# Designs tried in a protein design chat: VH-VL binders against Large ribosomal subunit protein bL21 (rplU). Part 5

Target 1, 133 residues: Large ribosomal subunit protein bL21 (rplU), of Prochlorococcus marinus (a2c733)
Amino acid sequence: MAEKPAAKPKAAAAKAEAKDQSDSYAIVEASGQQFWLQPNRYYDLDRLQAAVDDTVTLENVLLIKDGKNDTTVGQPYVKGASVELKVMDHRRGPKIIVYKMRPKKKTRRKNGHRQELTRVMVQSISIDGKALS
Key: E = the ipSAE of ESMFold2; O = the ipSAE of OpenDDE; V2 = 0.75 times the mean of E and O plus 0.25 times the DockQ between their complexes.

## First folded at step 1 (VH-VL)

Design nez2 (framework fv_nezutatug; at its last look DockQ between E and O 0.05; V2 from the best seeds 0.00; counts 0 for: pae E 13.7 > 2, placed apart)
Fold by ESMFold2, look of step 2:
Structure nez2 (fold): chain C 133 residues (1-133), chain A 120 residues (1-120), chain B 107 residues (1-107)
Amino acid sequence: as target 1 above (133 residues)
Amino acid sequence: QVQLQESGPGLVKPSQTLSLTCTVSGYSISSGYYWHWIRQHPGKGLEWIGSIYYSGSTDYNPSLKSLVTISADTSKNQFSLKLSSVTAADTAVYYCAREYYDSSGAFDIWGQGTTVTVSS
Amino acid sequence: DIQMTQSPSSVSASVGDRVTITCKASQDISSWVAWYQQKPGKAPEPLIYAASSLQSGVPSRFSGSGSGTDFTLTISSLQPEDFATYYCQQYDSFPLTFGQGTKLEIK
C-alpha cells in the first residue's frame, strides 16, 4: 500500500493581488496567520509533502465571501467549509538580500538561506461539498 | 521562451580589457535573482566568474576580483562583463546564465556561449 | 573555497548500462548541489538541483542523491543521447565551484 502524502499544510503564503469580478474569497487560518485565498490564483505555502498534481484540502476557514457579496463568518471556523488546492510545483523562496552602497565581502553567505515552498492553485472554495463561484 | 545571448569580440590582445554583453529576451532581468558569467577553458571544466543582482549588487570569484566588473542595464535588458589585463590564460568559452530563484537555486538557463581568444 | 571532486574522470559504457557518477565536496554543503550535462559545442544543461530534485523536462532515468559531502548522479539505463560530459556544482557558498567533469563515452 502506497504511503499517502502529508496533506496538512504548514502555512507560509504570499497574498495575491486581487480584486476580481466575483469578489469571491476565503480567509484561512494556519500557523497563527490568516491567508486570503481567491479561486484560480496561485499562492506559495510552506513546503507540503504532497506530490505535484495532488489535491490538498484546507478546512480551517474563518470566513467565506461569495460573488454576490454574501459573507459567511465562522465561529471560529465556517462549518463544512473547505478550500481545494492543486499542487503545482515545489520551489525555494527568496534569499536574504542586503542592499547597501558599499557591499560587504560575500554578499551571499550561503545559497541555503531560502525557505522551502510549495506553489498551489486554488481550485475551489466549498461549503458542505458544494463549490462557490 | 527565455533566451540569453552573449556578444562581444572573439579576439582580444593581451593586457587589454575583454568586454562581453548578455542580452536577455523573453524575461526581464529585474524579475530574476542573480545573473552570472561562467567560463570554460579549452578542454577543461567550468569556472564561475561572478554575478550581479539587477539592482547593482555584485559577487566576484576572489581569484579574479580586482580584474572583473559586472554591470547591468535594466532598460536594455542586458548585463555585461569586463575583464581587465587579460592574458592567454583567459582564453575560454564565456557563458552568461540565469540563477532562477524559485525553481532550482542553480543555473537553469545558459547562453549558447561565445569563444574568446587572447592572442598577440 | 569549496572543492568539488568528481569520480570517475571518464567512463566507457554501453547503451542500457547503469552509470553512477560521484561528487565529493571538501566541506559540508547540505544538499546544495546541481548537476549538468554538456555535449560538445553546446552549453551545459541542467539535470538536477538541490542534490535530488529533477529539473523539468529531464528524463526520469536520471536521479540524484546525497547530503553533506557525498553526492551521486545515476543514469538507470543509459540511452544514446546520454553520452556527454557531466558536471556537479555547489551553490552553498561563494565562490560557486564546479567539479572537473566526468566524460561518459560509448563503449
Scores: ipSAE 0.000, ipTM 0.499, lowest interface PAE 13.7, mean pLDDT 78
Fold by OpenDDE, look of step 2:
Structure nez2 (fold): chain C 133 residues (1-133), chain A 120 residues (1-120), chain B 107 residues (1-107)
Amino acid sequence: as target 1 above (133 residues)
Amino acid sequence: QVQLQESGPGLVKPSQTLSLTCTVSGYSISSGYYWHWIRQHPGKGLEWIGSIYYSGSTDYNPSLKSLVTISADTSKNQFSLKLSSVTAADTAVYYCAREYYDSSGAFDIWGQGTTVTVSS
Amino acid sequence: DIQMTQSPSSVSASVGDRVTITCKASQDISSWVAWYQQKPGKAPEPLIYAASSLQSGVPSRFSGSGSGTDFTLTISSLQPEDFATYYCQQYDSFPLTFGQGTKLEIK
């Protein structure tokens, strides 16, 4: 009785279900700038004081759009609104060339600057504890 | 005067984790600058491993990113390198260095280097 | 990654000679090039930043030039203490990368 070789389990290709890009978005204020944020997207913010893999909650939400629903505009912020961010990485932005001129000495110094940034993933947008779809 | 000094085991077995520490004197690593690790294989050129900013931000060489961790201990004024799953290819002199102010990638102060041999 | 192709790999010269080392970048990196001198058993020491800016304490016989993709380090009159290995390095973008090095030996 020839033992039928055990079929190697087909590695279920985890179809990354293209999570339906929800038409939902929020405009938030962070680090003195306004950002248009959508769930499951990545953004570079100014350096956050958080570790990689930490969750950061933004509460300064200026506007929320929940799919086909009406837009909620804050005065100045939408009450009860929040955006949860996952810290993915800390990085430097593109190099900016800074020229310092000393007028009297006709000397020019060229320096490089790289802005410290934090890459975050928007995990959820919520209002009154309810996540937007 | 700012000085950097590497320390750690000179011998590491294959598949183990290489761990090095750079001790900085004359300047607090929490006050500024980028701090880097660079290595040099025997008879070869220089390879940038990664860096840590005084704020804790890190950058890694993509070729080593999955294996490298750089951290800082401000209480000891030290920053460290961990390289996991080492092979003979990781045998090198390892240097820590400070980035030149406002250069965004050039080095002005180097440690003396520490030799690490990967051998069974 | 940006590749820095350094040439020659080695050069033999005499005291008093003019020596030129070149480095070519795989892309335009503006002036974001540093040069280092390394003596045997020692750490690299910076010579030039921003392609042409001499570091403090570096003798004036050293000079750097170039922009874009082609860079040169020149020693106008070689001194005995200049026999060493030299490296170019780009810092335009990550990862930071070095040339292969040039060993300057006594003829």
Scores: ipSAE 0.006, ipTM 0.613, lowest interface PAE 9.8, mean pLDDT 88
Fold by ESMFold2-Fast, scan of step 1:
Structure nez2 (fold): chain C 133 residues (1-133), chain A 120 residues (1-120), chain B 107 residues (1-107)
Amino acid sequence: as target 1 above (133 residues)
Amino acid sequence: QVQLQESGPGLVKPSQTLSLTCTVSGYSISSGYYWHWIRQHPGKGLEWIGSIYYSGSTDYNPSLKSLVTISADTSKNQFSLKLSSVTAADTAVYYCAREYYDSSGAFDIWGQGTTVTVSS
Amino acid sequence: DIQMTQSPSSVSASVGDRVTITCKASQDISSWVAWYQQKPGKAPEPLIYAASSLQSGVPSRFSGSGSGTDFTLTISSLQPEDFATYYCQQYDSFPLTFGQGTKLEIK
């Protein structure tokens, strides 16, 4: 019997709405994860070190789709690309129950903690200082 | 053997900045989860002022956010509170407290508290 | 902001009594409530976290229960050292908020 996998924290990419193919977006690497980010959308990320109202710039951009224009793919990162985020709020998510194996006893141990999150608004996506549409 | 100790001036004049420091012993601030400031007005209940996450990011009570700054100095194993433009309403006992990861958000260790009086 | 309301504001009881203090949140906070005991001139001391988990070193006569919006602290057999003010606190979301306190007095 295969049990359903435990619910994952809601990733930024999973929060983006399905839209037509002309919408602009960036795929960025942050905190060991990949996020699909659209301009003027809110996303919840693992808690960032920044204060509320600060601006955070992400430079590890894996891919940019510029509206109806061509897609730019990084090798691994798109040179000169950045995503500017504004920190809106720090939040506490639901309790996450993580099962961990003990190295010697092979016993599953239940650890309980809360997911700490930062809500960010994507202010701009740019390449070489020029913002996308 | 983790201890928290508040320190700072006991008397502050109206319109000045109140500065308090919490010294942590027996535990590294950078290994913590959240570090908090709480106050209690004479004869009243407890009011949360704000906190600093182990990463250095801060959360403030919206009623105080324009006036409050919390910072940490990991080299001295201290975190501090600054309250600007104080008034008589800021007279209180000020506490620092630890929120431990395994306690999932409750304050498991408190300082003894330091009394601050705002008067001319 | 989440408002925490305690009942009663004060209670008079005798040693050996069962005492119950309640705390109501203005919205669902799951189990994210803690209880503290404060004696005059002293800092608050933790009693309960996550609504029902007893802090290390706290006597077993103390227990917490509840989920969602309604929470209860119970002292099963009151001892002389238990006369104090008790506070509930939610830590579901920022800003963190406390109840107004319940003063437990000798009858």
Scores: ipSAE 0.235, ipTM 0.707, lowest interface PAE 3.9, mean pLDDT 83
ESMFold2 (binder alone), look of step 2: mean pLDDT 91; pTM 0.938

Design nez3 (framework fv_nezutatug; at its last fold request DockQ between E and O 0.24; V2 from the best seeds 0.00; counts 0 for: pae O 5.4 > 2)
Fold by ESMFold2-Fast, scan of step 1:
Structure nez3 (fold): chain C 133 residues (1-133), chain A 120 residues (1-120), chain B 107 residues (1-107)
Amino acid sequence: as target 1 above (133 residues)
Amino acid sequence: QVQLQESGPGLVKPSQTLSLTCTVSGYSITSGYYWHWIRQHPGKGLEWIGSIYHSGSTDYNPSLKSLVTISADTSKNQFSLKLSSVTAADTAVYYCARSEWELLGYFDYWGQGTTVTVSS
Amino acid sequence: DIQMTQSPSSVSASVGDRVTITCKASQGISSYVAWYQQKPGKAPEPLIYDASSLQSGVPSRFSGSGSGTDFTLTISSLQPEDFATYYCQQANSFPYTFGQGTKLEIK
């Protein structure tokens, strides 16, 4: 178990895999960012104001893929679409010092703090009350 | 060092409830780990049954969801599996296991396993 | 559910051999794969997590690789204690699922 943090971003890797496959997913706007969400997969988000086992419903759904090449694109949001998340856990993460540095641009930012996270499970993705497979 | 020990009856009658307990040593049940039940049927592979999180929340294998309950007893540092309406298909070796918060789904410690036979 | 298919189902090998076991997921699972070793009468023991990370205490002759749908466990120089059944497992999504196992037996 040598310390080797998984460098590959989980969301980006999932997106790359689903891009070429007939997997179901939603792209949701939350906290000013876009998230790739697959059914039955957990995600760690910035701390949510919800209790453990609460269901959080996200309705700002930008895109849904419901299997083989069926894609619904929002204008900007998909009408009647929602993603249900179950709150699994709240945790304070380790203090992380992050450097944003590009040698060519000579741009540098140092951020450090203990992160507060909420782990959620994607329970369902639906359009007009119909859950994806 | 963490240790996990399963206990429960080795023989259960069809239609009854199977009850197993996992006793955890070396770590608190509530100390930031996830606790799992996994079983292995005779002559075939492993099947994940479900988990309980340090928060008390649970998740179950959908194929067993209506039949399974996992709970924790923090005063005894134990977590337990109840599987209702058992049949001969539930005959298996039952394991409890642990995963770290950042590595949910990677089982780094397992109990020794307990054999459960379902027969009349 | 994501199905994990291992190949071969069994392999016969001699001490000192390089052994390769493969595992294929029915859907993309990034690097979320673990490998376990199980000896008769014992619980599975973790070998590899996150496709290529070696579990603490596991000999360096074990290695894992792969991403997406195709994964490999390699034993670079087989030792007598390595004869066992090996399982892959996906940790991408609930429910977690295991391969059917590969039995590594002495030639």
Scores: ipSAE 0.684, ipTM 0.853, lowest interface PAE 1.4, mean pLDDT 84
Fold by ESMFold2, look of step 2:
Structure nez3 (fold): chain C 133 residues (1-133), chain A 120 residues (1-120), chain B 107 residues (1-107)
Amino acid sequence: as target 1 above (133 residues)
Amino acid sequence: QVQLQESGPGLVKPSQTLSLTCTVSGYSITSGYYWHWIRQHPGKGLEWIGSIYHSGSTDYNPSLKSLVTISADTSKNQFSLKLSSVTAADTAVYYCARSEWELLGYFDYWGQGTTVTVSS
Amino acid sequence: DIQMTQSPSSVSASVGDRVTITCKASQGISSYVAWYQQKPGKAPEPLIYDASSLQSGVPSRFSGSGSGTDFTLTISSLQPEDFATYYCQQANSFPYTFGQGTKLEIK
């Protein structure tokens, strides 16, 4: 039922794929990829040049949602926004098989490959030095 | 067979430091797993205290902030909990537990638990 | 912190009954839920991880379901060994938190 128009749209259909009710999060861009980061949650990223327990700061923040508040959208980046990560571990991910066809010999080859990953913990999401979490 | 066993004093005086050790058998504590301390207060639910990762990195429940330290002794295949400035509120059964790397936060093995009473 | 609220707090049931225990998270946690069984004087034992995946060695009468904020543990036909306290736990974010428990006892 179209009961009433929303005064402030809060969640687009693209946001509903992992819809939350009370979460704060940030969408960041790193290495040409988007990452949807929640505070106090770990994520596996492509390997970073950082040691365990190092802090990594991501500043290319595309979007921030502040709990139940309205969403701040960057153009393309939210000015003054950052996400602070702590490196937990470096590890190779699950094994995947890459098949390659050699043109001159036409032999099928399979070789195991594991993506190198860095597991990080989201320590904070902030705007202008003020943490949201 | 993986087995975890807690050890340490059962009685601790207020303001002292509680020290517990978890001895791991059947598996190396450095082999890509996560190691946790969890406590259960009398008559109520469970509280996660913190974790030490196979990398040596740690994370703690913010409610315990600077009061808790978790460390590992790989030569003895043990990890330990120190909780400083204890009060009667820290009286609980203390468990050590494990998570697989891909399943961090799911506790697939638990120790038997050790009761710690904080009393003068 | 994410609060996990279990319902009911206790239930009396007979062998052969179907029992459903629910757990509600204070915010969305996707499928990051575990269930544990605890008998008096013993440590919790895992039953379910990732909302619906059965831990190895757990009887098939146990099942889990749900996503987002609402989760359910079901025992399809109670056996005498199932009388215990059950806990849900979120694994979405630090600090990992547990429900207050549901005591299942013989009626």
Scores: ipSAE 0.637, ipTM 0.848, lowest interface PAE 1.5, mean pLDDT 84
Fold by OpenDDE, look of step 10:
Structure nez3 (fold): chain C 133 residues (1-133), chain A 120 residues (1-120), chain B 107 residues (1-107)
Amino acid sequence: as target 1 above (133 residues)
Amino acid sequence: QVQLQESGPGLVKPSQTLSLTCTVSGYSITSGYYWHWIRQHPGKGLEWIGSIYHSGSTDYNPSLKSLVTISADTSKNQFSLKLSSVTAADTAVYYCARSEWELLGYFDYWGQGTTVTVSS
Amino acid sequence: DIQMTQSPSSVSASVGDRVTITCKASQGISSYVAWYQQKPGKAPEPLIYDASSLQSGVPSRFSGSGSGTDFTLTISSLQPEDFATYYCQQANSFPYTFGQGTKLEIK
């Protein structure tokens, strides 16, 4: 009675976990503000002194998360970390109307402000010249 | 009013290069911000192919990046799409579209679309 | 890539009905969502941008809402000309991606 050889377990096709590139991010300091930046996403920053299509590198990176890897927190910045931004265009933000009224003095002041902004696209986040996947 | 019009061959053989042109009227592509190619396979949704900026810089869908080239001819106020090594999967209606700066990534004007069939 | 999951795939409604279409992004995309209407044999036409802003010339019966991951297109009172396929689209990241579409049919 010849023992039927045990069927080799079908190698579970390793679902190539599509590295959700979407999970990598950096927190950067720019223009006195902190921004959560992800690759290939648009962000509006305060007006940058750069031309459209210029690449701007931010080095003040406070934190980096590389996908499923551990979070790297800077003190105050992550050494060797940088974020490359592509300048997409320059624009003026929405008009903000500031209305001040002094009832007792029967005075009112209306001021309009439009913030100068630069839309950027995050091209890459890197540590020591290596781009995060 | 800005108008976009796609043009090119309606039939392409497998393994050949699909070439389309979008002619823009009523607006200069050098003054505009973003110009796009989008396609729609029969009975399917919409797929963004790529974009060219007014500066000439390009962005492509990663799924097509190796096969796609978008260029602009400012003298003719046109921008073009080349898709190499086409297969039946590339049969689609191809649209060119525009985005304004304030509406980056929002397609406010579209061409009428041109049907491209990949067949032997 | 950011996936836009649109629902339902189809809806049957009558003139005058309130219709709601939803779109869920696989990631937070702030308000960077557009809605388009496409009629058979025609190019898509923009309805909504920035999740809730009406495109010029679009009737006020159309409205958009949402932020983050969940977005909604609403037609308050369906008109005969509104029977079409609708698409959501994220505009926040490359590659731009669309929902699968919702075909709005006459009941």
Scores: ipSAE 0.307, ipTM 0.793, lowest interface PAE 2.1, mean pLDDT 90
ESMFold2 (binder alone), look of step 2: mean pLDDT 92; pTM 0.946
OpenDDE, look of step 2: ipSAE 0.006; ipTM 0.618
ESMFold2, look of step 3: ipSAE 0.618; ipTM 0.841
ESMFold2 (binder alone), look of step 3: mean pLDDT 92; pTM 0.943
OpenDDE, look of step 3: ipSAE 0.011; ipTM 0.626
ESMFold2, look of step 5: ipSAE 0.619; ipTM 0.838
ESMFold2 (binder alone), look of step 5: mean pLDDT 92; pTM 0.947
OpenDDE, look of step 5: ipSAE 0.212; ipTM 0.772
ESMFold2, look of step 7: ipSAE 0.608; ipTM 0.834
ESMFold2 (binder alone), look of step 7: mean pLDDT 92; pTM 0.947
OpenDDE, look of step 7: ipSAE 0.049; ipTM 0.730
ESMFold2, look of step 10: ipSAE 0.540; ipTM 0.812
ESMFold2 (binder alone), look of step 10: mean pLDDT 91; pTM 0.944
ESMFold2, look of step 13: ipSAE 0.637; ipTM 0.856
ESMFold2 (binder alone), look of step 13: mean pLDDT 92; pTM 0.947
OpenDDE, look of step 13: ipSAE 0.013; ipTM 0.620
ESMFold2, fold request of step 20: ipSAE 0.599, 0.631, 0.607; ipTM 0.834, 0.849, 0.836
ESMFold2 (binder alone), fold request of step 20: mean pLDDT 92, 91, 92; pTM 0.946, 0.943, 0.945
OpenDDE, fold request of step 20: ipSAE 0.019, 0.014, 0.019; ipTM 0.671, 0.633, 0.681

Design nez4 (framework fv_nezutatug)
Fold by ESMFold2-Fast, scan of step 1:
Structure nez4 (fold): chain C 133 residues (1-133), chain A 121 residues (1-121), chain B 107 residues (1-107)
Amino acid sequence: as target 1 above (133 residues)
Amino acid sequence: QVQLQESGPGLVKPSQTLSLTCTVSGYSISSDYYWHWIRQHPGKGLEWIGSIYHSGDTDYNPSLKSLVTISADTSKNQFSLKLSSVTAADTAVYYCARGPYDILTGYFDYWGQGTTVTVSS
Amino acid sequence: DIQMTQSPSSVSASVGDRVTITCKASQGISSWVAWYQQKPGKAPEPLIYAASSLQSGVPSRFSGSGSGTDFTLTISSLQPEDFATYYCQQAESFPLTFGQGTKLEIK
């Protein structure tokens, strides 16, 4: 199966553009997938078991980058790292090709399906209690 | 400021083992980064040799896997390369480097100055 | 192994010129390419990571673009200190591989 991989996981996560772009991000394991998340951005994730306006904390953080060349890689998860999400809405998305990332081999898998999604706002990304800007 | 410095013999005889050490200052090798060895053949491009993570997990270039060993000494903040059964083809400048092990930003952000190794009898 | 092929192998340019160097991967690598500058007798220095992100401290005249298999490094207004050899590198899979290099020399 030969397929050209996506430039970045933007198909699984909504574009955020209300504010200036930040270089800070986290890679998080959620709902059987890996997501690239930036602070203060909206994303559509596979449906979460949470009510609108709830805050969900994700602790399965695989990697954090803090806007500079500071990168923290998990073993398998980054110690003390968390991502706080605010649930904005539940929605149904179009058919999306989903890529699963494997850092050691970086093998791409594709799976096209119609998704039930939860729109979230990334409120903060933190490591050892310190929030990224 | 992170600094990396290679050390080892500049001349190795064919069939012997090349041993190089990278000393890291300003940052702990027991950290969030992978530590790499990269070489550059005279007048040619760069070749990735392998990497080590604090956990002891290593990855080697398959073309060199039977010949290469990378190890870390966290008490000295050093990591080392051993390349066995060297030939003239192993003549190169050897660099150590720091790199994130991630799918989004895989690059080498700090490099040692390089050490020249000549394999000759 | 993923092969990275750079074009051209060498280019001559003048201060103030716009220079473009290209890099082609033998298979899709998303945006997982980095670019390095190497001056004679020195170690390579990072310029760009993730295809288009500028390394801290690198002048804004350097930019990168591309995705999939085709990538470019652009220097918008060449300065005297930019004469060097440039390398691309893929980070999609192991072994990590570099292009053969592009030598940028003065006309």
Scores: ipSAE 0.000, ipTM 0.506, lowest interface PAE 17.3, mean pLDDT 77

